# Designs tried in a protein design chat: VH-VL binders against Large ribosomal subunit protein eL31 (rpl31e). Part 37

Target 1, 104 residues: Large ribosomal subunit protein eL31 (rpl31e), of Aeropyrum pernix (q9yd25)
Amino acid sequence: MPSEGTWVYVVNLRRVYWGRRTRRAIRAVRMVREFVRRHTKADEVVIDNELNNYIWSRSREKPPARVKIIVSIREEEPEEGGERIRKAVVRLAGRKLRPGRYKG
Below, E stands for the ipSAE of ESMFold2; O stands for the ipSAE of OpenDDE; V2 stands for 0.75 times the mean of E and O plus 0.25 times the DockQ between their complexes.

## First folded at step 17 (VH-VL; framework fv_ciduvectamig_arm2)

Design w8 (from u2 with heavy chain H102Q, light chain W32F; at its last look DockQ between E and O 0.04; V2 from the best seeds 0.00; counts 0 for: pae O 9.2 > 2, placed apart)
Fold by ESMFold2, look of step 17:
Structure w8 (fold): chain C 104 residues (1-104), chain A 124 residues (1-124), chain B 110 residues (1-110)
Amino acid sequence: as target 1 above (104 residues)
Amino acid sequence: QVQLQQSGPRLVRPSQTLSLTCAISGDSVSSDSAAWSWIRQSPSRGLEWLGRTYYYSKWYNDYAVSVKSRITVNPDTSRNQFTLQLNSVTPEDTALYYCARQDYDSFGWYFDYWGQGTLVTVSS
Amino acid sequence: QSALTQPASVSGSPGQSITISCTGTSSDVGGFDYVTWYQQHPDKAPKVLLYYVSNRPSGVSSRFSGSKSGNTASLTISGLQAEDQADYHCSSYTYSSTWVFGGGTKLTVL
């Protein structure tokens, strides 16, 4: 992802069920973060509270197998100059929202 | 086609609990595609989001920091409505109160349907 | 005081353009693209004009446009008309998973 913008993705989280049951929700959040960092080259990834709540909604041991997310990518000017950083903000998407690129 | 109809007392005494109800038609309070908020408006503070309730596998709430210790927002699935309770009110809670919907299937994530508003006065 | 700063009032003549500012912090306007502008006529609930900084819902005139730079969002109304006389509110999502609003701007069309 070389530019700013907003995208909707579906992230497959099934792999978290391969590991320890008590860590599954923690790993699911980590998987979302890693997915976003890989696909957007973000320096910083912020997971919104609603998305976190959804991943934990049943238990730490039973995160959803898939999650639809909205990823907003913006370059942020650092406080003291220097290079701009790429920041991704990740929000839970409604289930009818189609995957793809959206206007920012 | 979604409509929000508010009801509740318009005069509340200081230290009492303000209680308002928002009845929903054209949608379900338990929709996993929507969140249900209370917002108030006053001349001195403008619009102020207070809190919400929403359903994703179970019920959740989010509340504004300024009222978090005093507010409760509850759904009522059987009557398809949701309520506001604001405890220990003072004259500074005098405002026009709105209920509103936010659609999670909308990319924009804005308040798309609003109730008619209820002017609540807190005074002796 | 409101969490976001807007001018209290602004005025313009029919046909002119005006801009209303909305200034927040890096934790809201600067940190998210969930900036929304609402128009409110007297005795009516607010109505959305722009969402996600600059997007217009169906039925909103192209005379309304929006932008954001740093911690400040802007609403521009081109070709002012009498019916544009109203209150205008900005809002933003925050890192605390809450919404904040500006204090509102009263637009007078002279």
Scores: ipSAE 0.219, ipTM 0.750, lowest interface PAE 5.0, mean pLDDT 85
Fold by OpenDDE, look of step 17:
Structure w8 (fold): chain C 104 residues (1-104), chain A 124 residues (1-124), chain B 110 residues (1-110)
Amino acid sequence: as target 1 above (104 residues)
Amino acid sequence: QVQLQQSGPRLVRPSQTLSLTCAISGDSVSSDSAAWSWIRQSPSRGLEWLGRTYYYSKWYNDYAVSVKSRITVNPDTSRNQFTLQLNSVTPEDTALYYCARQDYDSFGWYFDYWGQGTLVTVSS
Amino acid sequence: QSALTQPASVSGSPGQSITISCTGTSSDVGGFDYVTWYQQHPDKAPKVLLYYVSNRPSGVSSRFSGSKSGNTASLTISGLQAEDQADYHCSSYTYSSTWVFGGGTKLTVL
């Protein structure tokens, strides 16, 4: 699993097209979240609004089949007596970015 | 390796129900990365997708419009199989019936594994 | 009637290149990027040749290639061989969460 840092992933969202039309975009966002959670082992996954909007950009019935994302992984120490949390922030990646470690 | 084994009657009388079973090995009928379809083939109509069942947090079914009112595709998790029921059959339902898998990881959800096919004849 | 239209038959000589077209005729065939091509020999189940227009699964010869222009997908078979004689089917996902097939194309190698 990737350590702290920034990573570029391509997420296959085609699965969402198997389901009901009206929920495809919602499912796509969920799929991205689950993908990131699984691959980064993040306790908290935050989907950026731009990414969310992109998924919905073609309507709720027509999410993109694939999405390139940039994931920033950080481990945050709790302020008061809490547990360390691994947080992943997910943004829409530019088209020119390649999957892998991002040195941005 | 995934294998699909079909079974069921090959002769059905008009107005009766056509029933077929597809046994799955090497994968699970409840896999969230697969869908399980029935497809038939005839000289007059070519290949025709009939319907499918799949699990994605819950069970879903999709059916072709042409048979939607008569078709049921059901999973059987206990036996790791899925079935086809086509009610009120007519001679037009005579065809070679296939079960097939669609895999999520394949771009475009193509049918990557097929059963051996079952010729079902509707005749009095 | 079919959402996808294929020529009924095509023919070619060994070594030649042939192309089979698959044209979407229904608005329900959205995202025509999900075109799949199948090869079917007599008494056999269809076998996938190309998916997502032009991608080859493992084990499929590089002689098979695919392209798309507008609402028409094309399967090209280069260096035609006798073993290529078969029926070829295109398929696509629909926005209705269904799958449609073309009418099939019979390829004869002369």
Scores: ipSAE 0.012, ipTM 0.665, lowest interface PAE 9.2, mean pLDDT 88
ESMFold2 (binder alone), look of step 17: mean pLDDT 90; pTM 0.915

## First folded at step 19 (VH-VL; framework fv_ciduvectamig_arm2)

Design x1 (from w1 with heavy chain S57D; at its last look DockQ between E and O 0.51; V2 from the best seeds 0.00; counts 0 for: pae E 5.5 > 2)
Fold by OpenDDE, look of step 19:
Structure x1 (fold): chain C 104 residues (1-104), chain A 124 residues (1-124), chain B 110 residues (1-110)
Amino acid sequence: as target 1 above (104 residues)
Amino acid sequence: QVQLQQSGPRLVRPSQTLSLTCAISGDSVSSDSAAWSWIRQSPSRGLEWLGRTYYRDKWYNDYAVSVKSRITVNPDTSRNQFTLQLNSVTPEDTALYYCAKQDYDSFGWYFDYWGQGTLVTVSS
Amino acid sequence: QSALTQPASVSGSPGQSITISCTGTSSDVGGWDYVTWYQQHPDKAPKVLLYYVSNRPSGVSSRFSGSKSGNTASLTISGLQAEDQADYHCSSYTYSSTWVFGGGTKLTVL
């Protein structure tokens, strides 16, 4: 499980094509969300609009087969007596970005 | 390698449309990893992002809420440039206008290339 | 779209270290690592100094460093030089796919 910071992932979305055409893009976004949730164990996952737009860029029936994403993970300090919440923001990553932890 | 060259009128009357052009060299306006923005700067408001256009299998636009109702950012693939149109201008729109590039491969999604800037004055 | 907050001006003597703060007031800003710092000399376009809070592009002096605590990002310039006299702007990408800027800070080297 990645710690706080920025990570680059490649998400395979090909499985969305096994389902109904009209919902492929929606499922793709969901797949990205779930992917990030599973890999980062984030309590909250935010999909950036650019990434969303990219997934929908062709049509609702033709999402990209793969997408490279950049994920920023942050843990918010709990209030007194509260639990720490892990949040992840997911953005579209450049093609030249290498998967793994972003080191700048 | 990438260069942005701005052009357009420097004086616009109130209620008219501000129009600027940003010519791109060394890259394509339809790059699938870039976005092309307009940013303005004034002493009163500092730097202000206005909007952008970018191509991701189709064209997209994002606009700042402050100007969304008045702004249009259009690509021109034939000339490899993009334009700014700001309608119904007022003296508050007087500013130094920049075109700028963002590239996903630059990480941080910052503005890595800028035009030379165009001072546009809105005055009667 | 709330702007980031910067001090209007800071000053320092050559060789000193100065810090410029950038405070976000929105939930869309400040809590994430998408803070960029720009340096702008007179009659020049802004130039990136730092991205992702503390990362330096190639060609940027190691005298420039960045940090973040809470919703405040900080730019530190060590070994202040006359050439550092400029305006400095912080910026952040928002969750709404927009960008916000601070008001800018004028750095004077005494």
Scores: ipSAE 0.305, ipTM 0.829, lowest interface PAE 2.5, mean pLDDT 89
Fold by ESMFold2, look of step 19:
Structure x1 (fold): chain C 104 residues (1-104), chain A 124 residues (1-124), chain B 110 residues (1-110)
Amino acid sequence: as target 1 above (104 residues)
Amino acid sequence: QVQLQQSGPRLVRPSQTLSLTCAISGDSVSSDSAAWSWIRQSPSRGLEWLGRTYYRDKWYNDYAVSVKSRITVNPDTSRNQFTLQLNSVTPEDTALYYCAKQDYDSFGWYFDYWGQGTLVTVSS
Amino acid sequence: QSALTQPASVSGSPGQSITISCTGTSSDVGGWDYVTWYQQHPDKAPKVLLYYVSNRPSGVSSRFSGSKSGNTASLTISGLQAEDQADYHCSSYTYSSTWVFGGGTKLTVL
């Protein structure tokens, strides 16, 4: 996996509808976070407010069935020189973006 | 074609509220594929993003930390417009004010439509 | 003080290449790939030149190119022409869901 870069993914969120209605938006955000961790091996996942608001936008019970996201992956070294921290910053993608790598 | 037309007073006294309006044609202020911002420009600070409003099943706002205690950006769906209110203005708020659109149907990462600009002077 | 640092002015002769820098922090330029460059002629609103660091909208000349390394983004204009004389602004998204701009760079074509 490249150490840094930007990718566009489509995340299928339909499985959140298999559980309780009142927790669907929370599970949707969790599913996005876990999807990003799995695909990028990120230590820290930062979800943009706009993406969070989109997932909650209809209600906690009716998150979108799919969401297109942009994930920017950066590695940072702590100032004291410890292990590098792999950060993923996630925001809502524009509807015309196709999945794939977007900064080569 | 999307067009943004600004209106509002050009002179405001210190301690008063600056109010500007941005009328939208060719789109809806309640579009869930857009965000609507106010940006100002001055010689000393250049361009400065102030805040935005956008609809995603309900209305949301984000504001710059520098003005967050004084700013309100509101939609007006009946007139298809959005407004800026900036309270307790000082001469440092003198600037050329723009409204702008961020279009998520395109790529969603720049301000692709701008109003004509309104030069607002704050002085006694 | 602008949030992103740009040189106040840059000059070049027709046909030359110039580069304008835009330096921020790890929470904006370094943390996001949402660096945008705007060109602004006198009495006009800014017009986008590059988005997502290096992408050109349709109708923007290939003479404009962009890059980013660490916390610094760069706009390069090759083959300078008289109409390139304008102000140039960089911007970036932040982790706080806000936008920040540079102070602007006045390009003079000699």
Scores: ipSAE 0.118, ipTM 0.709, lowest interface PAE 5.5, mean pLDDT 83
ESMFold2 (binder alone), look of step 19: mean pLDDT 90; pTM 0.920

Design x2 (from w1 with heavy chain S106D; at its last look DockQ between E and O 0.52; V2 from the best seeds 0.00; counts 0 for: pae O 2.8 > 2)
Fold by OpenDDE, look of step 19:
Structure x2 (fold): chain C 104 residues (1-104), chain A 124 residues (1-124), chain B 110 residues (1-110)
Amino acid sequence: as target 1 above (104 residues)
Amino acid sequence: QVQLQQSGPRLVRPSQTLSLTCAISGDSVSSDSAAWSWIRQSPSRGLEWLGRTYYRSKWYNDYAVSVKSRITVNPDTSRNQFTLQLNSVTPEDTALYYCAKQDYDDFGWYFDYWGQGTLVTVSS
Amino acid sequence: QSALTQPASVSGSPGQSITISCTGTSSDVGGWDYVTWYQQHPDKAPKVLLYYVSNRPSGVSSRFSGSKSGNTASLTISGLQAEDQADYHCSSYTYSSTWVFGGGTKLTVL
């Protein structure tokens, strides 16, 4: 499980094409969210609008087969002194980025 | 090599529409690795991003919440330019307006090229 | 969206090292990985100095460096020179596909 920091992943979205055409993009976004949740164990996953738009860029029926994402993981303490929440913010990664951990 | 040339009126009356144009050279407004933004600057508000347009198989727009209801950023592929329209202006919209190119590299977006700026004054 | 917080002004003597802070809320940006710093001389457009907290574009002096701690990003200028007198702005990309700027910091070289 990755610790706090920045990580680059490649998410294979090809499986979305096995389902209904009209929901492929929606499923792709969900797949990205679930992928990040599983790999980072984040309590909250935020998908960047640009990444969302990229997935929808061709059409709702033709999401990209693969997407490279950059995930920022941080733990936040609630104001009320509650348990720490792990939050992951997911953005579209640059084409030249390699999967792995990156330090800002 | 990329150059942005701004044009448009420098004086706008209250309640009217502020319109500016940014002509692009050395790049395409429909570049899939760029976004085209408008930013304004004033002593009171500092730098403020207003909105952008960009092409990724289709056209997208993002707008700042502060101006979302009044702003339109449009590309013009035929002229390789993009425009700003800000409706119902008030004196608070008086600012130095910049068009800018956002480059997307491995680590996200930043404004790498800027227009010369256009001081727009909203006054009766 | 709220602006990032910068000191209004900082000053230093030639040869010194100065630091400019940029503070925001995590809710605004979802993190601080995408902090960009700009330098702006009078009557000029801003110029990018650092992106992704600490990365320098080509042509930017190594005297400019960046760091991050918590919700605060910092720009450090080492070996301060007269030409460094300018306004400095921090910016962050938000997960809402928007950008926020700090209030700007006026750096005076004494």
Scores: ipSAE 0.278, ipTM 0.815, lowest interface PAE 2.8, mean pLDDT 89
Fold by ESMFold2, look of step 19:
Formats: structure tokens, C-alpha cells, sequence
Structure x2 (fold): chain C 104 residues (1-104), chain A 124 residues (1-124), chain B 110 residues (1-110)
């Protein structure tokens, strides 16, 4: 049985405000994906609709400065058939959940 | 305490639109910690999640693939309720319809409050 | 026809342990940990037993336990009692940000 991990992170998105205004929300989603890849070594990152919608919620130019996420990690065989891969599935975390390792 | 009260017609003719309402007490339909769903149950298909509406600075919907072309779930913030509209119904849409609340709980993401259920029959 | 596969029925004698399976795909049961089990007595709305695969809400007996391996989740009821006779439904979140349910399992206590 593959080992699983569930982690809660806070991702700082303030750097998107240094770049072009019209791409800030797109860049914010990319920052979340890259953050997850770096911290979990995931081959694939799945971002839930609610998290994506939260990042876009005010406008493409005004993403939140920080976002708290729940990341579940596993190694598994993809449906397309192939090598086992490390997959991260990412969801928006509630405001009271503390960063760290969890089972839920 | 949160309560969900359903209303709407119980008999609908084929090809018409099924419309149900779920009134919320003890919470707000625009809560940023909840999502509001319609779920139906029939002998042939068991429980079937149909769709939801939720508010995260704007209103969003997610719908089951099987009904996506026919369904609309809308909030009504002034009356603190949400509605189901299912177009072009057939006898296969005959079911017990529930509205349900999903509380935002980081690991307890489940349907914890259910309406009383409305048995809707689709027949000529 | 349901998205998740459960046995149609299961039976057991008082005091025994029984297990109900719920099989999905790598895009739902295998892809997320948001697997939920509901108990439903006749003429009542479903009531949550387990969430996030194995967690119990307040007030649910410790006789109910859950696990998952690959694309299959399992509900185990130990120390079977007459009141456990009910329908049991599994559900899972999907990669499409939707929910799917199993077809339900009727548990009969012999």
C-alpha cells in the first residue's frame, strides 16, 4: 500500500503584484502549482475548482496575497497506463486549519 | 441550528421543467464556509448528486455530468434559499429529491444537513 | 447504474464483523481522500458514519471503521447489532469537482 501524506501550507502570493497586472491571477495559480511541486516533488498537481475560483474571486488583477491549501500526496498508477507517479491533489483550506502534517 | 425546508410541485409532466426550492434557516446561503447541493434517490440509481451552488466572493456552480445540460442551481440571497431547475424531464427523473448543506470542514467535507425530501413523480 | 460499485447486499449475525466495499476509479476513490460513508434507515435521510476515509463524526460508534486501498474503500462494522440493519452508501469527490455515490448496500442482520 503506497504511503500517503496530507499537508497544510500557506502560500505567499504577493510576488504576483510585482509583475503585469493582467496576468496576476494566472501567475498566482502557477505559483501555487510550482510551490506544491517543489515541496512535495509531485509529477502531477490537481487543483480543485474551489481553490482556483478563490484565487480568481475578486479579479484577475487582485488575487489574494496568501492562500492556505490542503495537499494530499500519493504515488499511484495513472489511468492512462504507465509508471507509478507522485500526484498531489490540492484544495482550499479553512481559515482555522493550522499548517503542518495531517491525516484529516 | 441549521434547518432546510423544501417546497415545490410533486407531479411534473414529461418534457416540462422540475422546479424545487430549499429554504435555509440558521445559516446564510452566501456563507463562504458552505456549499448547497441537490441530491436525488431512486430505486434504479440509488443516491445521485446533481449539483451545487456556493459563494466565494462570487457565485459558482458545479454539476454532475449526467444532468449538466439540463440543470440549474440558483441561490436567492434575499429569501435565503436556493433552487433546483431540471429541464426536459422524463419518467427516469422520478425520484426523492433532497437539498443538502455541505459545511466547509477541511477533512469533514460531507453532507451534514438534509432537507425533508420531496418525492417527485414524472408521468403523463 | 451508479458511479461507484458496492455489493447489493451483505448479511451477518449479531456479534460478527462485516465489510462493505466501494470501488471507483483513480479519478475519484483513488484520487481524493474525500470518501464518505452514510447509513440510511427506512424513510430517513442518510446520516454520515465516516468521512475522509476513516474519521468518525461525534456520536458515531467506534464499531464503524474505514479504510482505502487503491480505488477501493471499505466500511467495516464490528460487533454487529440489530440496529445496524440499514442501507449503506459510499460517496467520493472527483477530479471534476463533483460528487459521486455508490449504488448502496442493504445490510441484513440475521
Amino acid sequence: as target 1 above (104 residues)
Amino acid sequence: QVQLQQSGPRLVRPSQTLSLTCAISGDSVSSDSAAWSWIRQSPSRGLEWLGRTYYRSKWYNDYAVSVKSRITVNPDTSRNQFTLQLNSVTPEDTALYYCAKQDYDDFGWYFDYWGQGTLVTVSS
Amino acid sequence: QSALTQPASVSGSPGQSITISCTGTSSDVGGWDYVTWYQQHPDKAPKVLLYYVSNRPSGVSSRFSGSKSGNTASLTISGLQAEDQADYHCSSYTYSSTWVFGGGTKLTVL
Scores: ipSAE 0.443, ipTM 0.825, lowest interface PAE 2.5, mean pLDDT 87
ESMFold2 (binder alone), look of step 19: mean pLDDT 90; pTM 0.920

Design x3 (from w1 with heavy chain K101R, light chain R56K; at its last fold request DockQ between E and O 0.57; V2 from the best seeds 0.70)
Fold by OpenDDE, fold request of step 22:
Structure x3 (fold): chain C 104 residues (1-104), chain A 124 residues (1-124), chain B 110 residues (1-110)
Amino acid sequence: as target 1 above (104 residues)
Amino acid sequence: QVQLQQSGPRLVRPSQTLSLTCAISGDSVSSDSAAWSWIRQSPSRGLEWLGRTYYRSKWYNDYAVSVKSRITVNPDTSRNQFTLQLNSVTPEDTALYYCARQDYDSFGWYFDYWGQGTLVTVSS
Amino acid sequence: QSALTQPASVSGSPGQSITISCTGTSSDVGGWDYVTWYQQHPDKAPKVLLYYVSNKPSGVSSRFSGSKSGNTASLTISGLQAEDQADYHCSSYTYSSTWVFGGGTKLTVL
């Protein structure tokens, strides 16, 4: 489980094409969200608008087969009596970024 | 080397439309590894991001909430430029306007190249 | 909307080290590493100094460094020189694919 910080992942979205055409893009976004949850154990996952747009860019029936993403992970301190929350923000990664922990 | 050259009127009357153009050299407005933004600066409000346009298989725009209802950022692929249109201007829109680039080839979450700036004054 | 807070002005003598802070006031910007620092001389456009808190683009002097603790990012300038007199701006990406800027800090070299 990754610690706090920024990570680059490549998410395979090909499985969305096994389902209904009209829901492929929606499923792709969901797959990204679930992927991030599984890998980061984030309680909350925020999908960036650009990433969302990219997934929908070729229509709802033709999401990309793969997407490179940047995931930033942060743990927020709870309020009194609350639980700690791990939050992840997911963005579209540049082509030159390598998978793994981003160190700048 | 990337260069951004701005042009447009420097004086606009209230309620009219502010229009600026940013000509790009050394890169393409339709690059899938770039985004093109407008930012303004004033003594009272500091730097303020207004909006951007970018191409990812199709054209997209993001706008700041503060100007979303009045702003349009359009690409022009034929001239390799992009424009700013801000409707219904008021004196509060008086500012130094910049166009700027984000490079998404690596880490494109900051503005690496800027235009020379255009001071636009809204006055009767 | 999210805001970043900077001191209005800082000053130092040549050779000294100074630090400029940038504090996020909301959860959508505060605490994240999306901080960029810009230097702006009079009548010039802003120039990027640091991105992702502490990373330097090519051509940026080693005298500039960045750090972050909690919701506050810091720009440190060591070996202060007259040419460093300028305005410095911090910026951050937001959840909604927007960008916010601090109020800017005027650095005076005495």
Scores: ipSAE 0.823, ipTM 0.934, lowest interface PAE 0.7, mean pLDDT 93
Fold by ESMFold2, look of step 19:
Structure x3 (fold): chain C 104 residues (1-104), chain A 124 residues (1-124), chain B 110 residues (1-110)
Amino acid sequence: as target 1 above (104 residues)
Amino acid sequence: QVQLQQSGPRLVRPSQTLSLTCAISGDSVSSDSAAWSWIRQSPSRGLEWLGRTYYRSKWYNDYAVSVKSRITVNPDTSRNQFTLQLNSVTPEDTALYYCARQDYDSFGWYFDYWGQGTLVTVSS
Amino acid sequence: QSALTQPASVSGSPGQSITISCTGTSSDVGGWDYVTWYQQHPDKAPKVLLYYVSNKPSGVSSRFSGSKSGNTASLTISGLQAEDQADYHCSSYTYSSTWVFGGGTKLTVL
């Protein structure tokens, strides 16, 4: 995985429907975070409010079955001397954006 | 193609509410592929993004911190337009006001269509 | 003041190169790659010039280029032409799901 770059992914959220209904949206957000960590090896994931709103858009029991996201990856060197960290910033992508690499 | 047509008063007295309308053609205000913003421009502050409205199964808003206590951006789906309401205006709110669209199906995610602009003067 | 800092003005002669800076914070220019440059001629709405730091929409000259380092983005215009005389605005998305702009830079072509 390049050290920095931008990718569009489709995340399948349908498995949250097999758990308790009252926690489906919470689990859907967690699935997105875990997907991003797994696919990008990010140390830190920042999820844009608009993406969160989309996942909660119908109710906590009815998250979307799939969500398209755009993920920007950067590595940051901390102020003075620390280990570099991988940060992912994630926003909602429009449904017509093709999955794949867009930069890097 | 998308077109944005602005309307509203050009003179507003201090303490009153500034109200502007942006009519949309070539797209729907309720499209979940777009967001609808107000942006103003003044010599002292340049361009300032004020806020947006967008539809994702229900309506949401995001507002700039500088105006958050005074601003409302509302859709009107029956007329396919959206409005700016800015309460308690002062002369510092004198600016050229634009409405603008963002397209979420475009990677660029920039303001791709702008209204013609409305110069609003706030004075006694 | 503007949320992002740009020089108020820059100038250059035809054929030269100039660079306009745009400095923000780790929560906007440094935090997102949604850094956009707009060109604005008198009495016109802004028009996108560069997006996502360095990408060009169709029809934008190769003379325009962009970059970012830390919390500062840069627009470079090479081979200056009279038509480049305009205002240039940078913008960035923020961690608060808002947009912020710079104060604008007036480019004068001498």
Scores: ipSAE 0.678, ipTM 0.887, lowest interface PAE 1.3, mean pLDDT 89
ESMFold2 (binder alone), look of step 19: mean pLDDT 91; pTM 0.927
OpenDDE, look of step 19: ipSAE 0.661; ipTM 0.897
ESMFold2, look of step 20: ipSAE 0.677; ipTM 0.888
ESMFold2 (binder alone), look of step 20: mean pLDDT 90; pTM 0.920
OpenDDE, look of step 20: ipSAE 0.649; ipTM 0.898
ESMFold2, fold request of step 22: ipSAE 0.618, 0.652, 0.622; ipTM 0.876, 0.884, 0.878
ESMFold2 (binder alone), fold request of step 22: mean pLDDT 90, 90, 90; pTM 0.930, 0.924, 0.919
OpenDDE, fold request of step 22: ipSAE 0.634, 0.747; ipTM 0.901, 0.919

